# Ledger of designs, part 44: VH-VL binders against Proteasome subunit beta type-11 (Psmb11)

Target 1, 253 residues: Proteasome subunit beta type-11 (Psmb11), of Mus musculus (Mouse) (q8bg41)
Amino acid sequence: TTTLAFRFRHGVIAAADTRSSCGSYVACPASRKVIPVHQRLLGTTSGTSADCATWYRVLRRELRLRELREGQLPSVAGTAKLLAAMMSCYRGLDLCVATALCGWDHSGPALFYVYSDGTCLQGDIFSVGSGSPYAYGVLDRGYHYDMTIQEAYTLARCAVAHATHRDAYSGGSVDLFHVRESGWEYVSRSDACVLYRELQKARSLEQELEAKACGIYPEPATPQGARECKELFVEQEEVTPEDCAIIMKTETM
Short names: E, the ipSAE of ESMFold2; O, the ipSAE of OpenDDE; V2, 0.75 times the mean of E and O plus 0.25 times the DockQ between their complexes.

## First folded at step 17 (VH-VL; framework fv_zagotenemab)

Design b01 (from y04 with light chain S32T; at its last look DockQ between E and O 0.72; V2 from the best seeds 0.66)
Fold by ESMFold2, look of step 17:
Structure b01 (fold): chain C 253 residues (1-253), chain A 120 residues (1-120), chain B 112 residues (1-112)
Amino acid sequence: as target 1 above (253 residues)
Amino acid sequence: EVQLVQSGAEVKKPGESLKISCKGSGYTFSDYWIGWVRQMPGKGLEWMGIIYPGDSYTKYEKNFKGQVTISADKSISTAYLQWSSLKASDTAMYYCARLEYDEGWYFDLWGQGTLVTVSS
Amino acid sequence: EIVLTQSPGTLSLSPGERATLSCRSSQSLVWTEGDTYLHWYQQKPGQAPRLLIYEVSNRATGIPDRFSGSGSGTDFTLTISRLEPEDFAVYYCLQSTRYPYTFGGGTKVEIK
């Protein structure tokens, strides 16, 4: 299982693989690991996704009760504290649950990690599941708060795709969600193998462009020359919708 | 046996006070919201307000705020609807209902109704 | 406040016929994906309302399968596939998505 979420200037991204997590004799055809809590709030599931559904049902009920009393839903922070408190108080739900709550409230985009022992942490990046170390590796290299929307989508897709390649318990497709000020939306479901292959091809193209640039400029290789070639590749990847179209065409073949 | 039992029919004159009751049994009364519904003769159903008996938190519909008082006594599992000064327009059937919020947020349990007749 | 408009006001039908009742909402009744809190009640003279259908399409315990609900967003339908003599009553829709909770005006199903 690989789930991730990160907060950035244009909201919160949540992404996950779709590998089946059903038990011994019944396999789910595909699992949904990013779950709507309400219109402006998503939650991720842990590696026991079937068990997490009951916690989200309980959370939604408590949120509805609070909305009935107070006339509005709690903030993302308030919801995270509520979930942590509920997990601490509701003995008999013996689930090791770790989740990221991804939302947008009056304070802007917000992201919280909640664990069943009562841990409640605010942060900009969280990844959960057996594939999370691999996802963190990609996220840590590519993340910055001021990313464009397309940069954020590319980062999330690459992070999950890399994790599905390395982690035996992750696979299938990459689900991508985006929480904006107006609410969450389901952006895409893409084949993880195809995404990973295209990531590897993009590195090969970057190496070829760097080699050609060095040959065209028969001067000693320097840090500036390497940055110049790399900046050209990054600029193409970051700003060109045509690159995304090429990747999508490869996916259909 | 899970039920809501309301007090009996009332015949009153304008200006008199009235307090009708709704007693719950067979479940934990203080854990569930109770709503009051008016049905005037030959008319549809109107919400009047709701109460959470656990702490007596009450919300009123706009047309009934200041016209009626909703209260509860959780020690005897009873909700109340009361008027300080009845009007002829208060002639109606009054129901109490329990909000079920575990399975779908609907009113699953209804009292049998209390007919209130106000005439000079 | 959410207004529920039921149509028709009256249905005159014979036993065995199909009844189709409509309920339209002034606002979406979706609280979140998968949670639409529209319910249907039946009321006979001198009796309290009886729950038939909850959350658009779920039949309450003890309700015959000739009753079914459908719809989404703002437009909802109650269908009685084969009217029985005991089905001649007034039917109300109720929304509980946003307080204040509201009833529709009712549809009276009467014997032709």
Scores: ipSAE 0.588, ipTM 0.817, lowest interface PAE 1.8, mean pLDDT 82
Fold by OpenDDE, look of step 17:
Structure b01 (fold): chain C 253 residues (1-253), chain A 120 residues (1-120), chain B 112 residues (1-112)
Amino acid sequence: as target 1 above (253 residues)
Amino acid sequence: EVQLVQSGAEVKKPGESLKISCKGSGYTFSDYWIGWVRQMPGKGLEWMGIIYPGDSYTKYEKNFKGQVTISADKSISTAYLQWSSLKASDTAMYYCARLEYDEGWYFDLWGQGTLVTVSS
Amino acid sequence: EIVLTQSPGTLSLSPGERATLSCRSSQSLVWTEGDTYLHWYQQKPGQAPRLLIYEVSNRATGIPDRFSGSGSGTDFTLTISRLEPEDFAVYYCLQSTRYPYTFGGGTKVEIK
């Protein structure tokens, strides 16, 4: 699994791969890992699909109850804390669920990391799942708060596509969402392999252009053969709890 | 059996007070919201308000605020609708309904209704 | 306040015919993707309302297959594929997406 979210000037981007293990260990390419919680709230999910669905069902119920009682729209922070509290009650059930909860409320766009142990962290960049280390590598190079919408979309696609290329447990398509003031929007679904190839081509072209500009004619890189996206039948190795969340503290420079 | 049972039909005069009841059975009464619905003779259904018996939190539709009082006694699994002073215009069928909120957000259980007739 | 408009007000049909009832909302009833809180109730003369369809398209327990719900956003439909004699009643839509909850005006299905 590879999911990511980051906050930028124009809201929050959320993206995820779609590869999921179905009960029969068959990879389902159409799994949705970005889950709508509210019209203004999205959650990304890493963990067992059944468990994640249950948590979000309960979360939605609680948010509806709060709305009925308080008459207010849910805040992102409040929702994150609620989810964290709910998960904390089930400590010890070896449930490893990591989520990035994002949304837009009266305070603006916000992003939280929530873990099954009750951890709740606010931040600007989060990635969860087995592919998250690869995604962070891309995000750290390209992320800046003042990105254009197009830059943000490209960055998110690139990060998930690269992660799916390296992570045996990620693949299928890349789902892209944009949280705006008006609510979340589904932006696109793209094949992860196709996207990765396109990105590689674009990089090669840029390098060629730079080389031409510098007067350095690089020797024609032998076209490294189109490595067939081998459907890696990844045997479900038991994801050890350690693989669930690499929280990179963005040191505020 | 899961059910809501309402009190019997009432015939009253204008200016009289009235309290009708809705008793739940077969489930944990305190854990479910109870709504009240008015149906005037030959007319449609009108939302009046809702109560959570667990803590007696109550909300009213704006047209019914100050006109009626919704309450509950969780110890006897009963919700109430009351008038301090009835009007002829209060003549209607009144239903209580349980809100299901786990699998959905709908009224899944209804009382049989209480007919209130207010005449001089 | 969300206003639900049901049409037609009266539908006169014969047993065996298809009935199509409309409920339109003044605002979107979508809470989030997959959750739309529009419901259909049947009321027979002298009886309390009975839940038919919840959340647009889910049949309540004990409801025959001839009843189906559809729609999205602001436009919703209840369909009775083949009217049975016991189906002649008043049908109400209800929204519970936002408080206050509101009913439609109802559609009376009567025998032609």
Scores: ipSAE 0.695, ipTM 0.864, lowest interface PAE 0.9, mean pLDDT 89
ESMFold2 (binder alone), look of step 17: mean pLDDT 92; pTM 0.942

Design b02 (from y04 with light chain Y99F; at its last look DockQ between E and O 0.68; V2 from the best seeds 0.68)
Fold by OpenDDE, look of step 17:
Structure b02 (fold): chain C 253 residues (1-253), chain A 120 residues (1-120), chain B 112 residues (1-112)
Amino acid sequence: as target 1 above (253 residues)
Amino acid sequence: EVQLVQSGAEVKKPGESLKISCKGSGYTFSDYWIGWVRQMPGKGLEWMGIIYPGDSYTKYEKNFKGQVTISADKSISTAYLQWSSLKASDTAMYYCARLEYDEGWYFDLWGQGTLVTVSS
Amino acid sequence: EIVLTQSPGTLSLSPGERATLSCRSSQSLVWSEGDTYLHWYQQKPGQAPRLLIYEVSNRATGIPDRFSGSGSGTDFTLTISRLEPEDFAVYYCLQSTRFPYTFGGGTKVEIK
């Protein structure tokens, strides 16, 4: 699984792969790993699909109850804290669920990391799942708060596509969402392999253009053969709890 | 059997006070919201307010706020709707209904209604 | 406050005919994707309302298959595929997406 979210000037981007690992070696149909919680709230999911769906169902129920009682729309922070509290009650269960909860409320766009141990962190960049280390590598290089919408879309697609290329447990398509003040929007679904190839081609062209501009005639890079997206039959290695969350502390410079 | 049973029809004069009741049975009364709905003669349904009997939390529709009082006694599984001073315009059928949650809120169980007639 | 407008106000039909009732909301009733809180009630003369459809398209317990609900966003429809004599009643839509909850004005289905 590879999911990511980051906050930028124009809201929050959320993206995820669609590969589902069913307990059996059989590639499950495309799963949605970005889950709508509210018109203004999205959650990404890493863990067993059934468990994640259950948590979000319970979360939605609680949010509706709060809305009924308090008459207020859910805040992103409040929702994150609620989810964290709910999960903390089940700490004894070997449930490893990592989520990035994002949305737009009266305070503006916000992003939270929530873990099954009750951890709740606010931040600007989060990635969860087995592909998250690869996604962070791309995000750290390209992320800046003042990105254009197109830059943000490209960055998110690139990060998930690269992660799916390297992570045996990620693949399928890349779902892209944009949280705006008006609510979240579904942006696109793209084949991860196709997207990765396109990105590689674009990089090669850029390098060629730069090399031409610098007068450095790069030796014709031998077309590294279209490595067939080998359906990596990934043996379900036991996802150790350590693989569930790399929290990069954004050092506030 | 799961049911809501309301008190009988009432005939009152303007200025009199009235309290009608809705008793739940066959389920845990304190765990479900109860709403009150008014239906004037020959008219549609109007939501009045809701109460959670478990802690007596109450919310009113804006037109009924201050006009009526909704209360509950969970010990006897009963919700109440009361007027301090009735008006002729209060003549209507009043229904209590249970609010159920299944991914959302809806009224799944209704009382048989209480007819309130206010005439001089 | 969300206003629900039902149309037509009265629908005159014969037994066996198809009935189509509309409920339009002044605002979107979508709370979240897949979660739309519009419900349909039937009220027969001298009786309390009865739940028919909840959350746009789910039939309540004991409701015949001839009743179906559909719609999205602001436009919703209750369909009775073949009217039975017992189906002549007033039908109300209810929204519970936003507080306060609000009913439509109702559609009376009467015998032609």
Scores: ipSAE 0.713, ipTM 0.865, lowest interface PAE 0.9, mean pLDDT 89
Fold by ESMFold2, look of step 17:
Structure b02 (fold): chain C 253 residues (1-253), chain A 120 residues (1-120), chain B 112 residues (1-112)
Amino acid sequence: as target 1 above (253 residues)
Amino acid sequence: EVQLVQSGAEVKKPGESLKISCKGSGYTFSDYWIGWVRQMPGKGLEWMGIIYPGDSYTKYEKNFKGQVTISADKSISTAYLQWSSLKASDTAMYYCARLEYDEGWYFDLWGQGTLVTVSS
Amino acid sequence: EIVLTQSPGTLSLSPGERATLSCRSSQSLVWSEGDTYLHWYQQKPGQAPRLLIYEVSNRATGIPDRFSGSGSGTDFTLTISRLEPEDFAVYYCLQSTRFPYTFGGGTKVEIK
């Protein structure tokens, strides 16, 4: 499973692979791991599919009850705390469920990580699942807050597709969602293998054209000067496994 | 058995006060919102407001806010609809209903109705 | 406030005929994907309303399969495939997507 979400200037992106297992069997059609909670809020799934579906059903009910009392839905932060509180009531069951809540409220785009032990953390980038180390590698190198929408979509697709290529438990298609001020949008579902090959072709062609334009010169043999070749734009990953554990802002603890 | 039982029919004059009741049994009364619905003679159904008996939190539909009082006494599993000064236009059948919110957010249990007649 | 408009006001039919009742909402009744809180109730004279269909298309417990609901967004339909004598009643749609909750004006299905 590979899920990711990141906050940027134009909202919050959520993306995931679609590989599913029901018991020991991989089911078809591909499962959806990004779940609408309401019009301006999405949640990701990790852990067992049944546990996540149950938690989002209960969360939606509680949000409706609070909307009835207060006339408006809670903030993304308030919703994250509510979900964390609900999950912590079941701590003795040793459930291991991690989710990201992706939304837009009066404070703007917001992204929270919620884990079944009661952890509730705000941040700009989260990836969860067995494929998340590979997704983080791509995200950490390519992310900046001021991305255009198309840059953000490309980054998310690349991160999930790369993770599905590396992680045996991730695969199928890449689902991409975008949360704007007006609400969430289901942007695309793309075959991960096809997407990975298309992204690799585009990068390889770009690198080939850059190498030709650079004019790579061997050892000097003429009086005329030589031009320096542009390096590949892909930088080596320096992130340790420990750096992938938690990238978060601290909140009350 | 799970039921809502309302108080009996009332005949009143304009200006009089009235309090009608809706008693729930067979379930945990304080856990479920109770709504009140008016049906004027030969007309359709109109929501008046809802109450959560657990803490008596109440919301009213705008046409009924200030016109009626909705209350509950959870110790006897009873919700109330109350007028301080009845008008002839209050002549109607009044229903209470329970909100089911575990599955689909609909009113699954209804009282039998209380006919209120206000005439000079 | 969300207004529900039902049509026709009265539907005069014989037993065995198909009845089609319409409910139109002034706003979308979708609360979230997959959660559209439009319900149908039946009311016979002197009785409280009875739930038939919840969330557009789900039959309530004990409701015969001749009753079906359909629709999306703002336009909804209750269909009775073959009218039985006990089906002659008034039918209301109800929305519970946003407070205040509202009923449609009702459609009376009466024997021709």
Scores: ipSAE 0.644, ipTM 0.847, lowest interface PAE 1.6, mean pLDDT 82
ESMFold2 (binder alone), look of step 17: mean pLDDT 92; pTM 0.944

Design b03 (from y04 with light chain S32T Y99F; at its last look DockQ between E and O 0.63; V2 from the best seeds 0.00; counts 0 for: pae E 4.0 > 2)
Fold by ESMFold2, look of step 17:
Structure b03 (fold): chain C 253 residues (1-253), chain A 120 residues (1-120), chain B 112 residues (1-112)
Amino acid sequence: as target 1 above (253 residues)
Amino acid sequence: EVQLVQSGAEVKKPGESLKISCKGSGYTFSDYWIGWVRQMPGKGLEWMGIIYPGDSYTKYEKNFKGQVTISADKSISTAYLQWSSLKASDTAMYYCARLEYDEGWYFDLWGQGTLVTVSS
Amino acid sequence: EIVLTQSPGTLSLSPGERATLSCRSSQSLVWTEGDTYLHWYQQKPGQAPRLLIYEVSNRATGIPDRFSGSGSGTDFTLTISRLEPEDFAVYYCLQSTRFPYTFGGGTKVEIK
């Protein structure tokens, strides 16, 4: 399982793989790991799908009761505190391990992480699941708060796709959600293997150019017969989130 | 036998008080909201308000707030709708209904109705 | 307050015909994805209302499959595919997305 979420200037991105397991067995490769809580709030799941679905069903009901009684939409922070309180009652049971709550309220875009022990943290980046170390590697390289929407989508897709390649328990497709001020939207579902191969093609081209340049070194005592590959060095660039966006745009066209 | 049983028809004069009842049976009464719905003669349904008998939390529709009192006694599984001073315009059928809120937030169980007639 | 407008006010049909009833809301009835709290009730003379359809399209227990609901956001439809003699009644939509809960004005389905 690989889930991630990050807060940036234009909202909160949530993304996840679609592989599902029942204990050690895969039950449904198309299962959802990003779950709507209400119109402006999403949650992610990092534990068993059944445990997390139960918690989110109870959470949604409780939030609706509170909205009806109090007359206003739930805040992201208030929802995080409620979920933390619910989890504290059942600490130590085989329950949802951790979840990220992604939303936009009067304080702007907000992202909270709630652990199964009831710990509640606010932050800008969270990744959870067996694939999260690989996702963090990509996120740490590419994240900044002022990303454009397309840069953010590219970063999220790359991070999950990379994690699905490395982590045996992650796979299927990459689901991507964007929480804006007006509410969440489901942006895309992309095949993780296809996406990963497109990223590797861009990196492979750069490696091919680098290898050809490295194989041509001038010999110190040779006046002729040595050639510089300056044209190749000028064109060599590492694959970037921008390059990933171009590749993905071309793939959808 | 899950049911809501309301008190019988009432004939009253303007200015009199009235308290009608709605008794729930066959389920845990204090765990479900009870709503009150008015239907004036020849007219449609109007939501008056709702109560959670577990803690007596109430919510009224704005035009009924201050005109009626919604209450409950969970020890006898009964909800009440009460007027301190009836008006001729209060002549109507009054229903109580149980709110199902686990699956879809709809009224799944209705009382048989209590006809209230207010005339001189 | 959310206003529900039902049309037509009266629908005169014969048994066996198809009935199509409309309910339009002044505001979206979606709370979140998959949660649209629009419900349909049937009321016969001298009886309490009976639940037919909850959350737009889900038939209540014991409701025949000739009753179906559809719609989204603000525009909703109740369809009775083949009217039976017992289906001649008044039909109401109800929203429970926000307090105050509100009913539509009703559509009377009567024998032509």
Scores: ipSAE 0.289, ipTM 0.636, lowest interface PAE 4.0, mean pLDDT 81
Fold by OpenDDE, look of step 17:
Structure b03 (fold): chain C 253 residues (1-253), chain A 120 residues (1-120), chain B 112 residues (1-112)
Amino acid sequence: as target 1 above (253 residues)
Amino acid sequence: EVQLVQSGAEVKKPGESLKISCKGSGYTFSDYWIGWVRQMPGKGLEWMGIIYPGDSYTKYEKNFKGQVTISADKSISTAYLQWSSLKASDTAMYYCARLEYDEGWYFDLWGQGTLVTVSS
Amino acid sequence: EIVLTQSPGTLSLSPGERATLSCRSSQSLVWTEGDTYLHWYQQKPGQAPRLLIYEVSNRATGIPDRFSGSGSGTDFTLTISRLEPEDFAVYYCLQSTRFPYTFGGGTKVEIK
């Protein structure tokens, strides 16, 4: 699984791969890992699909109850804390669930990391799942708060596509969402392999253009053969709890 | 059987007080919200307010706030709607209804209604 | 406050005919993708309302197959495929997406 979210000037981007491991070694080609919680709230999920769906169902129920009682729209922070509290009650169950909860409320766009142990962290960049280390590598190079919408879309696609290329447990398509003030929007679904190839081609062209501009005629890069996206039959290795959350501390400069 | 049973029809004069009841049976009364709905003669349904009997939390529709009091006694599985001073305009059928949750809220169970007639 | 407008106010039909009732919302009733909280109730003369359809298209327990609900966003429809004599009643839509919950004005289905 590879999911990511980051906050930028124009809201929050959320993206995820669609590969799911069904309890049986059969990779379901398409699972939704970005889950709508509210018109203004999205959650990304890593873990067992059934468990994640259950948590979000319970979360939605609680939010509806709060709305009924308080008459207020849920805040992103409040929702994150609620989810964290709910999960903390089930501490000791071998449930490893990591989520990035993002949304737009009266305070603006916000992003939280929530873990099954009750951890709740606010931040600007989060990635969860087995592909998250690869996604962070891309995000750290390209992320800046003042990105254009197109830059943000490209960065998110690139990060998930690269992660799916390297992570045996990620693949399928890349779902892209944009949380705006008006609510979240579904942006696109793209084949991860196709997207990765396109990105590689674009980089090669850029390098060629730069090399030409610098007068350095790069030797014709031997076309690295279209490595067939080998359907890696990923044996369900037991995802150790350690693989679920790399929290990069954004040093507040 | 799961049901809501309301108190009988009432005939009152303007200025009198009234308290009508809605009793739940066949389910855990304290775990479900109860709403009150007014239907004036020949008119549509109007939501008045809701109560959670478990903790007696109550919310009113803005037009009914201060006009009526909604309460509940969970020990006898009963919700109440009361007026301190009736008006002729309060003449209507009043329904209690249970709110069920299935990803959203809806009224799944209704009382048979209580007709309130206020005349001089 | 969300306003629900039902149309027509009165629908005159014969037994066996198809009835189509509309409920329009002043705002979107979508809570999340796939979750829309519009419900339909039937009220016969002298009786309490009865739940027919919940969440746009789900039939309540004991409701015949001739009743169906559809719609999205702000436009919703209740369809009775073949009217039975017992179907002549007033129909109300209810939204519970936002508090306060609100009813439509109702559509009376009467015998022509």
Scores: ipSAE 0.637, ipTM 0.838, lowest interface PAE 1.1, mean pLDDT 89
ESMFold2 (binder alone), look of step 17: mean pLDDT 92; pTM 0.943

